# VH-VL binders against q96il0, part 349

Target 1, 167 residues: q96il0
Amino acid sequence: APERGAERRDTAPSGVSRFCPPRKSCHDWIGPPDKYSNLRPVHFYIPENESPLEQKLRKLRQETQEWNQQFWANQNLTFSKEKEEFIHSRLKTKGLGLRTESGQKATLNAEEMADFYKEFLSKNFQKHMYYNRDWYKRNFAITFFMGKVALERIWNKLKQKQKKRSN

## First folded at step 14 (VH-VL)

Design Zc40 (framework fv_ebrasodebart)
Fold by ESMFold2-Fast, scan of step 14:
Structure Zc40 (fold): chain C 167 residues (1-167), chain A 120 residues (1-120), chain B 108 residues (1-108)
Amino acid sequence: as target 1 above (167 residues)
Amino acid sequence: QIQLVQSGAEVKKPGASVKVSCKASGYTFTEYYISWVRQAPGQGLEWMGWISAHESYTNYAQKLQGRVTMTTDTSTSTAYMELRSLRSDDTAVYYCARDQSYLPHGHDYWGQGTLVTVSS
Amino acid sequence: QAVLTQPPSVSVSPGQTASITCSGDKLGDRFAYWYQQKPGQSPVLVMYEDSERPSGIPERFSASNSGNTATLTISGTQAMDEADYYCQAWRSSTAYVVFGGGTKLTVL
């Protein structure tokens, strides 16, 4: 059992468990994969003297992460439901039960699932195209603000050097 | 000129369903999300959910999950919000509002609102 | 559910500075937005991403967001600023949108 027990565990307002970044961390922390999206969340380090630009970049990165997580959680849920419905339908058509004689769930082979994958991809093609466009644009915005933060840091270093010269 | 034009007022009986439309013009519909926000008489704003113009992203308020469905028709640049199993406390003005899909600027344009009255 | 708390009303005289607060747990870690609503009209976005002002909104409108409190400030308040003001933020890991309860600004 790790040093961090139940008393130091956090739960979300909805009753879902949270996790904490490592103590005294000076950089971003990557958490375990989310149950629904299968994506690893990033917990961003907040510097002691965070500038307004740095704060804006961090908030933008956090919101983009949440947007991406929500998309994939919904997509994975939809895929799983439609896949299960397809498998049940095909087993019924073949005169087979939903369970094997051993009590396990009956499955279809990869060749039988090809029709499902083709149908799923074709009807979700435009949805994924627009997701990719928005994902690209969001990353462009993040990159733009990363550039602004970099320029701010360069300017601050130059300002510090000039201040020393003024002595 | 950017506009969101909503369908007209409706009167429904308890247990019925209502479907409100929101027709967008003056911008590229597929680059924005549409939120639905309602306001009961004399009350504040209550977010119901939002949908991307090409339905790649949808999220509904927990209170309304199971009763609300949001859809879009990109060929007519129209968003729809259907609320089922209506109750008297669903009486409100229902608004559509847009937000950018790739960089949230807030809800910068709003429809005129649709009054939905639920009474026996 | 997590709620954003606003005072129900704020009163100022013309030319005075109005301050409207919006409080929520760790609100300063999220972007805050502000809307103005006049009687019988749709809401109008007046501030976005904490402190940014849309085109057409007077410079006397400003905002901040830190810790647990976001604040909308209207300097040199005019009679035309009389309205209900709502804050908005994203309050969950799934980008759930939430509005404050609203503040009625009276200018007399």
Scores: ipSAE 0.568, ipTM 0.806, lowest interface PAE 1.5, mean pLDDT 83

Design Zc41 (framework fv_ebrasodebart)
Fold by ESMFold2-Fast, scan of step 14:
Structure Zc41 (fold): chain C 167 residues (1-167), chain A 120 residues (1-120), chain B 108 residues (1-108)
Amino acid sequence: as target 1 above (167 residues)
Amino acid sequence: QIQLVQSGAEVKKPGASVKVSCKASGYTFTEYYISWVRQAPGQGLEWMGWISAHESYTNYAQKLQGRVTMTTDTSTSTAYMELRSLRSDDTAVYYCARDQSYLPEGHDYWGQGTLVTVSS
Amino acid sequence: QAVLTQPPSVSVSPGQTASITCSGDKLGDRFAYWYQQKPGQSPVLVMYEDSERPSGIPERFSASNSGNTATLTISGTQAMDEADYYCQAWRSSTAYVVFGGGTKLTVL
């Protein structure tokens, strides 16, 4: 069984194990969605003889992923909290209880919830714009280092070819 | 010249709240995070949390969750850290420090520190 | 338990090489940073992104980060290098900043 990047998926009811081939197990692996951010993390493959540039790129990608996950985890928590506060406030204004006769949480109709969504989106417009700016800057930095790594690999290959030709 | 200038020393009683300010100058405020780091007398550095200048990203140390709030005012390039329900063990020098929002280059500039003394 | 562990003190003679370590599980998979703090002063960033040196920091400062240990190296140590040194990393499990406990460097 492949140990690196292996992923097991079943077809119910009989389990059929699917996993990456050995070559594929040497690539990045995608994990399950994070509970809070709802984003899938990437587990980066570490080459046997990683160069300093390759290490810097990998660490930068890892930290960018964590930044992105933290932003969306915070955003999702804020959305949930403000949604609940909005619902409770509107129910109190109507003189209604927090629970239905069946014991479920009381909810607002679609028209009232549309008010919350419009308000939340408007309130967070600038926040999302700054997030996008920083996301683009982070991706630019990653692309820049990817370019440097690619040039390093080309240079090493060219140097090997020239040395072999000189023989 | 890049500078972070903090508010003056504070003396507070247990149970009170303190709000420390950090005014940034010499750079584009909205491109950096501001971290808050405290240091009790004779002790090491303790990270409290950080906030992006546009407030889209905040993270607080687990130990301080529920007691600390960080905010910014982009019109004055000022960051704020409020600590509530003060205890004697909150006596420390409180620092603000900047780091890039899109590339973690470390805390390259620090404020001068604000001594907060909690005593009766 | 402390996430990043540093020795509490390191002593070295003038002109000798000082080595300050910072240990943490899988620390070599994250960027490490180093700060110098002199009595009554704010910390100063002396090394960033494992081995990069800020403008104005002398060439005798260098650093590495591999496996579980990051190391700050000061070659030709001078009396002016006496200070507390703190390592710092960004930790994946909490997405927060963590500092080592600090190391007092004495040049004698």
Scores: ipSAE 0.490, ipTM 0.758, lowest interface PAE 2.1, mean pLDDT 83

Design Zc42 (framework fv_ebrasodebart)
Fold by ESMFold2-Fast, scan of step 14:
Structure Zc42 (fold): chain C 167 residues (1-167), chain A 120 residues (1-120), chain B 108 residues (1-108)
Amino acid sequence: as target 1 above (167 residues)
Amino acid sequence: QIQLVQSGAEVKKPGASVKVSCKASGYTFTEYYISWVRQAPGQGLEWMGWISAHESYTNYAQKLQGRVTMTTDTSTSTAYMELRSLRSDDTAVYYCARDQSYLPYGHDYWGQGTLVTVSS
Amino acid sequence: QAVLTQPPSVSVSPGQTASITCSGDKLGDRFAYWYQQKPGQSPVLVMYEDSERPSGIPERFSASNSGNTATLTISGTQAMDEADYYCQAWRSSTAYVVFGGGTKLTVL
């Protein structure tokens, strides 16, 4: 059955590649790099007796991963588009065609591309700052829920000890 | 008081563009995303996309990719949604709604809606 | 077309329990949200993060989400609950947010 255990196709540039872990897995799994974001997705192990709090943590981690992958897929697409526009503009200014005599895409030298890179980073500085802020806030939220899960596990162990002592 | 106030109703011809505004007040604009959701007469809710307040994150529904653009102006705490190449089936009430940028709290406050009618 | 499937209508008598379902592949691995919309009004968030209730929403509203199905439950249904109800979830492959087709709740 090609649908079971197969890597899913991306349907959009901002989409996240899917990978199915082995059926007998009892641990988190790391998949191949996404075509658009170039980040490796993590598939989270689901325990048989997952608590509601543990489920919330897992869902939060999954949504954060997908948010992060969509950001980088969009950023990579924007970079590629602006790079092509920059190359086109510079070649037009020089009176050159978009293709070489051999039919390949025309390119600029390293010095000219360094100018594009500096412009791109300068233009996107604020965007990256706010991405980092939201990324840190998301990781703080995950850490907070990880703490709640840890406290839940400690409380459950204490309850078990109390029951054993009381009887 | 938290409030999202949208621009007034629009009547457009097929092929035209429309730009709807959504002015936020009563909260820190930069801590929330703004979603755009439309509803055709007698139909359900259709998500169009969302944008972070600093435009650091933008994602559009696949069906509308290439026709929709979302922007923000943090100095006026206003979000904008522009839809191009309008068709008769774009006739709908367009809503803006906020969602928190770092936690999935859902769309807790909505604008009043903007009716966009596309007719010849 | 919606990725999330809801029944188009549900009818209950006053005081009875209404259940509205929302089905989607692996929906229980995502957060589900519920919105109430009355004629001529904007939607109102009634449940978030599967089972959490916003301030001001009556205790008689509850929800669950597991497997492929999320359920909104309204106990002791009142005439004022008559409205369209929409589920919402996060989906990443082609859209970040998706709404169900909606369910018209009629209280007779």
Scores: ipSAE 0.562, ipTM 0.803, lowest interface PAE 1.6, mean pLDDT 83

Design Zc43 (framework fv_ebrasodebart)
Fold by ESMFold2-Fast, scan of step 14:
Structure Zc43 (fold): chain C 167 residues (1-167), chain A 120 residues (1-120), chain B 108 residues (1-108)
Amino acid sequence: as target 1 above (167 residues)
Amino acid sequence: QIQLVQSGAEVKKPGASVKVSCKASGYTFTEYYISWVRQAPGQGLEWMGWISAHESYTNYAQKLQGRVTMTTDTSTSTAYMELRSLRSDDTAVYYCARDQSYLPWGHDYWGQGTLVTVSS
Amino acid sequence: QAVLTQPPSVSVSPGQTASITCSGDKLGDRFAYWYQQKPGQSPVLVMYEDSERPSGIPERFSASNSGNTATLTISGTQAMDEADYYCQAWRSSTAYVVFGGGTKLTVL
């Protein structure tokens, strides 16, 4: 089929730097979208003198990212599977084969597919609601630890300034 | 008081299915995941999978995919684990355990365990 | 699906320090957890998030996690600490849970 010039969601090219900036210490960087989850992984920079709080924050962010990626990978696979089953079922009901005479996959019209999307959204309403709830709770926890790390860094800088001034 | 209460012991023949229940009380069921962990006699702990209370997040151990199904009933705060095509090496004590959905606190409360014996 | 390796057994005398290790590739990049299981009983969480103790767990229990090795340390080991100990981590990009093979702690 002719391309419409639109990229598939999970194949969008990376527009973000994949390396440490030349005039800045290495920091977190964003990779290309995962094939299954359609999410960009964040690769976390690990400082040589990482504090226990910084380590906890990094681990929490990493585990939350993996949780998020797995949710969307499973959701996208379920969507694709149920979509194909729906198309197959409707084509069978209409007495049509899975392929056209040209060898392309047989498709349903937009009105017929709207029934599938409506059913899928309705069926998965609770799932998405609770995903959002958990996602917000996880990000709240991350934000809390980010605040603790920020306070630790401020306190350490103040402590270092006082030590240098007294000497 | 937080408590997880499991169904009673089961004896099954090879090829049968077993469904174990885990009734939660003393906390908001929908805020936690339920893990299923089994332990064969004299062996270690083996994670089978976990499920969110609303069934939005379900993951199974690769070894058990295709044979295990986990479900929940939020109206009764009960989690279920069904294992199909039972083999003799499925003989084990099956535990349910809760874990936080948003913090990696680990499995802080465990059910009493359900012995499932598979014998011919 | 990653493997967490524990020694099958550790023996200590009462009052001595017991150390139980749990090894896995890049384990120090994950949170480690420790469970105590006595014969005929359900496991009990004794350490979470690498080094945190749940309420009710004695202060003689401590833990660390760095590099490839997590360690559970029991200071002044008592007879009541005799049990099987299991480490656990969230190890994979698919958010799977993995348990170590377990260590039998004997206090004699």
Scores: ipSAE 0.564, ipTM 0.806, lowest interface PAE 1.6, mean pLDDT 82

Design Zc44 (framework fv_ebrasodebart)
Fold by ESMFold2-Fast, scan of step 14:
Structure Zc44 (fold): chain C 167 residues (1-167), chain A 120 residues (1-120), chain B 108 residues (1-108)
Amino acid sequence: as target 1 above (167 residues)
Amino acid sequence: QIQLVQSGAEVKKPGASVKVSCKASGYTFTEYYISWVRQAPGQGLEWMGWISAHESYTNYAQKLQGRVTMTTDTSTSTAYMELRSLRSDDTAVYYCARDQSYLPRAHDYWGQGTLVTVSS
Amino acid sequence: QAVLTQPPSVSVSPGQTASITCSGDKLGDRFAYWYQQKPGQSPVLVMYEDSERPSGIPERFSASNSGNTATLTISGTQAMDEADYYCQAWRSSTAYVVFGGGTKLTVL
C-alpha cells in the first residue's frame, strides 16, 4: 500500500476480523502493532486434534507473517534513515540548524518532503514489485492449503455420517 | 542440471575483507533465495544470512550484523557475500545454498564451499 | 541465545535403527529440516518440512516433529549412512535460520 493512511481508510471488509462470536471457541487474536514493522501480529489458535494438513497450514501462515513483518521492519528502518539524511542535507543547503529555537527536531515542509517521497518510491519501485510477487505467491499457497483443509473437513464429516448410517 | 559454483579459497590477514561468489545455473535464479552458511574447522554449521535474488529481502544473523553484506547480480545469476573486519575466528568453509522464495522451502542445493583462512 | 540441541554422537550396528533428536523450545510449531554431511563434502538435504523426503533419499529415512523435539529415524542403518547430521528450523527469535550442533552417526 502507497500510504499508511490510505491503508487505514481502505479497512478490510466486514467479516475479515479474526474475533469469534462469544458462543464459539476461537482463540486466534490480533496483538498490538509491532514496534519496527508497525503490523499487528496474529496469534494462531491450535485446535484439539489438529490434523497434519491443519498443522502445515498453521506453520505456513506463521512463517509468512514473520517474513512479512521482517520485510516491513527493514523497509521502515530504511525509510526513516533516508528521510533523516534527506532532511539534514536540505537543512544544511539552506544554512539552517538541525534544531528549532524550542530545541525540537527541525523538519521540512510538506512540499519539500514530497520530493523525498517521490525519490524513495522511485528508487525502491523494483524492490516493492518483487516483494508483491513473493507476497502473492505465499498467499496463493496459503489459500491452496486452506482449500485442502476445508475439503478434508467436509470429507471427514461425510465419512462420519456414512459410518453412523452403517451402524 | 542445478549447480552452485563458488569462488576459490582465500587467505586473508586480520582486519581485511573477503568477498565470496556463488554462481547459479540450471534453474531460474530470480525464483530463489540464497543462504550463506559457514563451518569452522571441526565445528558445526552456522547460518550467516540470506538474500532474495532481486535483493528485495535480506536478513543477516545478529552476530554478523554490521560486518556482512550480501548482494546479487541477476544478469550473471551470481550471489556474493562480503565479510569485513576479519578475525582469526572467521576461518571457515563458507557455503552458499539455494532456498525457495515461497513455499515449500528448503536448502536443497549447496555450493562446494570456499575455504577462507584468516591468519597473520 | 536459543539453540537447537542434538546429541554429539550416536552409534549403531549395521541393520539397527538409528534415532537422532533435535530439541528446542516449541520446535514442533516450526518446520524442521535435516541435512547429512560426509567428511570433505557439502551438506545434503535428507528431510524437509518435518517429514517429507526428497527424491533420491531412501525410504529408510523418516522424521517427525512434535512438542519440543524433532527426530530423524534411519531404519536398517548401513555403513553408507555414517555422517554428521544437522537439524535446522526457521526461528525469528534469535536468527531467521538456526542449525543444531550436529550429531556424528557411527555404524560399526
Scores: ipSAE 0.553, ipTM 0.791, lowest interface PAE 1.5, mean pLDDT 82

Design Zc45 (framework fv_ebrasodebart)
Fold by ESMFold2-Fast, scan of step 14:
Structure Zc45 (fold): chain C 167 residues (1-167), chain A 120 residues (1-120), chain B 108 residues (1-108)
Amino acid sequence: as target 1 above (167 residues)
Amino acid sequence: QIQLVQSGAEVKKPGASVKVSCKASGYTFTEYYISWVRQAPGQGLEWMGWISAHESYTNYAQKLQGRVTMTTDTSTSTAYMELRSLRSDDTAVYYCARDQSYLPRDHDYWGQGTLVTVSS
Amino acid sequence: QAVLTQPPSVSVSPGQTASITCSGDKLGDRFAYWYQQKPGQSPVLVMYEDSERPSGIPERFSASNSGNTATLTISGTQAMDEADYYCQAWRSSTAYVVFGGGTKLTVL
């Protein structure tokens, strides 16, 4: 069957938290946030008569999405790992255990955690800057191909209009 | 002229580490990624990982995670790949290849390869 | 990890058309790339983005990618085309690069 909008998605065996509307609009669909990257994936609608140019645009957009997802998954993992290492090193310096007497995780106060966030941001500033550069370059390429697809669709519409008048 | 020139062949004992270099010239180093690919004698190509010129983006093949480290030195336009805890099945020709940072991945220029032999 | 499947060898006579396939689940939803490797030499990119040809690669090289199969086609095959050919794609879930097992093209 021809696809009308994005795929229908069932989440749990319980049938709750279904993340799709009853009717699709023949357009791209935005899913729930990814567990690791916390970014929402786009499921691309594939037209029945997808042109080679439309196919290249879709593949480019999907590749860019996965590149972006992988970057943020890795950054979130690195943040979590370094945060735990920071907390453990500070607790060890204070002579405190990793768990309270009640068995809960020992924590640092907001002022001490602010030092970690400041250090992490400063350490990763240049890396994030180059990530942003590459992100903009990728979006420029996508925008360029979107323009080509739009022009192709306009020309196809004009051709159909002329053919209709000739027939 | 775009070139990737790799360091010379190495012979290592099991358990040692090896660090292969790849010096780029003829293009703006910071605008491309460097991919590392190896090929065991008589076998096919195996992707090891890739790194952006400023180390802002790195991905390693899962089976090499923990043993491989990729780095760059932008001042010399050189990429490095270090493989630790060498085993006999790490014997291979190691290639660096240029990969575009903002377009679909392609390995448009390759180094000449570095033979790493791991034997007793 | 997951490997793209190629026939281990393909044989053609000079002047005939060679066809080398690369199969993987939903491979047609990814960009495919092709590399030529001659004995003792580094791989050379011969096709990129499914069907694009790099400058310097002869017009007799062409490629397609649809469904589960990407195909490299060499028309009017010459003795100089004898080499190992590798396909390459990325995995949609991880964005990691994957190579096919390789195909030895023999021209006799």
Scores: ipSAE 0.561, ipTM 0.794, lowest interface PAE 1.5, mean pLDDT 82

Design Zc46 (framework fv_ebrasodebart)
Fold by ESMFold2-Fast, scan of step 14:
Structure Zc46 (fold): chain C 167 residues (1-167), chain A 120 residues (1-120), chain B 108 residues (1-108)
Amino acid sequence: as target 1 above (167 residues)
Amino acid sequence: QIQLVQSGAEVKKPGASVKVSCKASGYTFTEYYISWVRQAPGQGLEWMGWISAHESYTNYAQKLQGRVTMTTDTSTSTAYMELRSLRSDDTAVYYCARDQSYLPRNHDYWGQGTLVTVSS
Amino acid sequence: QAVLTQPPSVSVSPGQTASITCSGDKLGDRFAYWYQQKPGQSPVLVMYEDSERPSGIPERFSASNSGNTATLTISGTQAMDEADYYCQAWRSSTAYVVFGGGTKLTVL
């Protein structure tokens, strides 16, 4: 069996190592694009002393990300399926096979495909509008909680300063 | 004020299809999702799927994929759940429940349930 | 199989604190929800977003969610609290929504 293993660190000039291992991540991380949605997931950094409000914000962002990924995965699959059905139907109407003599998938010219794109966009216009509405509302909720977290952090710093003074 | 009213009990033969309706009132139908949950006699709750009011987002439980279809009619504020190729183990009370479209609240209002009995 | 595990039954005496657990991998990273169901009735949402209580639900109901375990706590348990309790969370890996197997709370 092939040997498996990789060095998981980089070195800076002058031999100084730099890395923040995933388990000791100090910041949010961006992962590779999802195969179906083509969106990059964000892996959220969890502070050591996460407040209940910070936890609620993180969960809301995580669930919104999953909702978004599921929507686009389904939409991309629908697009792919309908595109293939459209091409198949048009080739059948022309009396052409699904494969060229070279064995490649038979395709339509750009002008014919423009018809599909126009129909797909028109058919899905309302669906995308409602997606955008929900996306907007979810981001409004996230922004609202981000504001609450920011105010909590400011308040806690003020309380800590006051407590330090009283000592 | 807020109500989800479901269609009446059904008795079906194995292999048949059933379509349960859920009429919403007392809120803006298009602002919410409708979730479908079933419960076999003496068993726990099993999520079947959910649908947004404009059918822009529909997601089904993997176990039921290919047998279940959820639809809505925004003009009558009604959601529908159709289950095909019925088996004896599909005998259950079927519930619709309201869910938020943009902020998780999950199933804050439930229909009264529809008993579907599959027997030969 | 259920992704969320609950004990099948919990028994308490009237006035005691009932504790019902719901366990799942990294459940504390998700919102947990709790439903009460009495025989012949539809489920009723009793707790949402881990620890929030809907209007009309008594203050004796509380909940927490951390690590792998969410817990529903009923203080000063009354006979009227006797019911089946279900936890629920969002799980993208197997289903968008998953219910626990349910816990029968008996007050005697």
Scores: ipSAE 0.580, ipTM 0.804, lowest interface PAE 1.4, mean pLDDT 82

Design Zc47 (framework fv_ebrasodebart)
Fold by ESMFold2-Fast, scan of step 14:
Structure Zc47 (fold): chain C 167 residues (1-167), chain A 120 residues (1-120), chain B 108 residues (1-108)
Amino acid sequence: as target 1 above (167 residues)
Amino acid sequence: QIQLVQSGAEVKKPGASVKVSCKASGYTFTEYYISWVRQAPGQGLEWMGWISAHESYTNYAQKLQGRVTMTTDTSTSTAYMELRSLRSDDTAVYYCARDQSYLPRYHDYWGQGTLVTVSS
Amino acid sequence: QAVLTQPPSVSVSPGQTASITCSGDKLGDRFAYWYQQKPGQSPVLVMYEDSERPSGIPERFSASNSGNTATLTISGTQAMDEADYYCQAWRSSTAYVVFGGGTKLTVL
């Protein structure tokens, strides 16, 4: 269940969508796309006999998901805000209003928007490069812990066989 | 081996700005984040924000958004925290701390702290 | 605001086990971290990722995190353990790092 006051935190621009898994679910739940990040959240199933290592893996995956959603929510909001500011600035320079005669939102043609897209991509190139680096590092850490969990499960199965044979 | 050395104490008037520096040594600066945490006299720790060494990621506590700016200088392995429009309740010891590179989560090394006093 | 609740103070006799709690809704679904701060000094990391101990931290320090409560346990408490202790959790919508209010451990 969500925390009292969790909705207030989630209303921040970088908040993530909260959708509950079905009751008595034995699998991870995939929710609808988040309004801001446009990514689908995964709600992780907690096994009855979760080992400490399995719990660590689950927490690492959950935190990685929240990081990813926060990054893209902020990036999408920044893009939208800067795009609107650019359009307003250019229309003001041309002496044009923010709405057309038909009441539609005024916009710039593709050639005029090209400068904005080039500037935005250039400005954010380093940010996206380091996001990819960190994203790969996080996935490497998750893969490493998945390997440790797999080894733990193999070792436990071997111990179970020895216990049955020794009894 | 690993050290974070902060600038000296500051005394400021209300409405002024303060900029605290944090010089890192003993590790590859660009592989870690720097977090800023403050502590008012006799009170607990309050997180202010963190910044990646290349300034690619910066996140500030919502309470301080609009008043705080964090920057880095990779050529000198130094992080900076500027707080504007100072109020008396900004009087605190300001700490920088090293945070993990791939997922900023916890603070393994801390600077010595910088006392900032805001008084008329 | 800190959404993690700690008792303001805990007192123990030398050699007793000290238990410091940190409570937050669903805290057991997140990693908890613990810091020790002595008067006039910077905080020191004493436990990370719920129950892991950094090199140089005595074996008498241990921790757990389950449900809504993380606990730092100091067995055979010594005078040198007298300090303020802060818990920390990662990630909320208003802050990536949230500290508990702190607990003053007194060894008498």
Scores: ipSAE 0.512, ipTM 0.776, lowest interface PAE 1.6, mean pLDDT 82

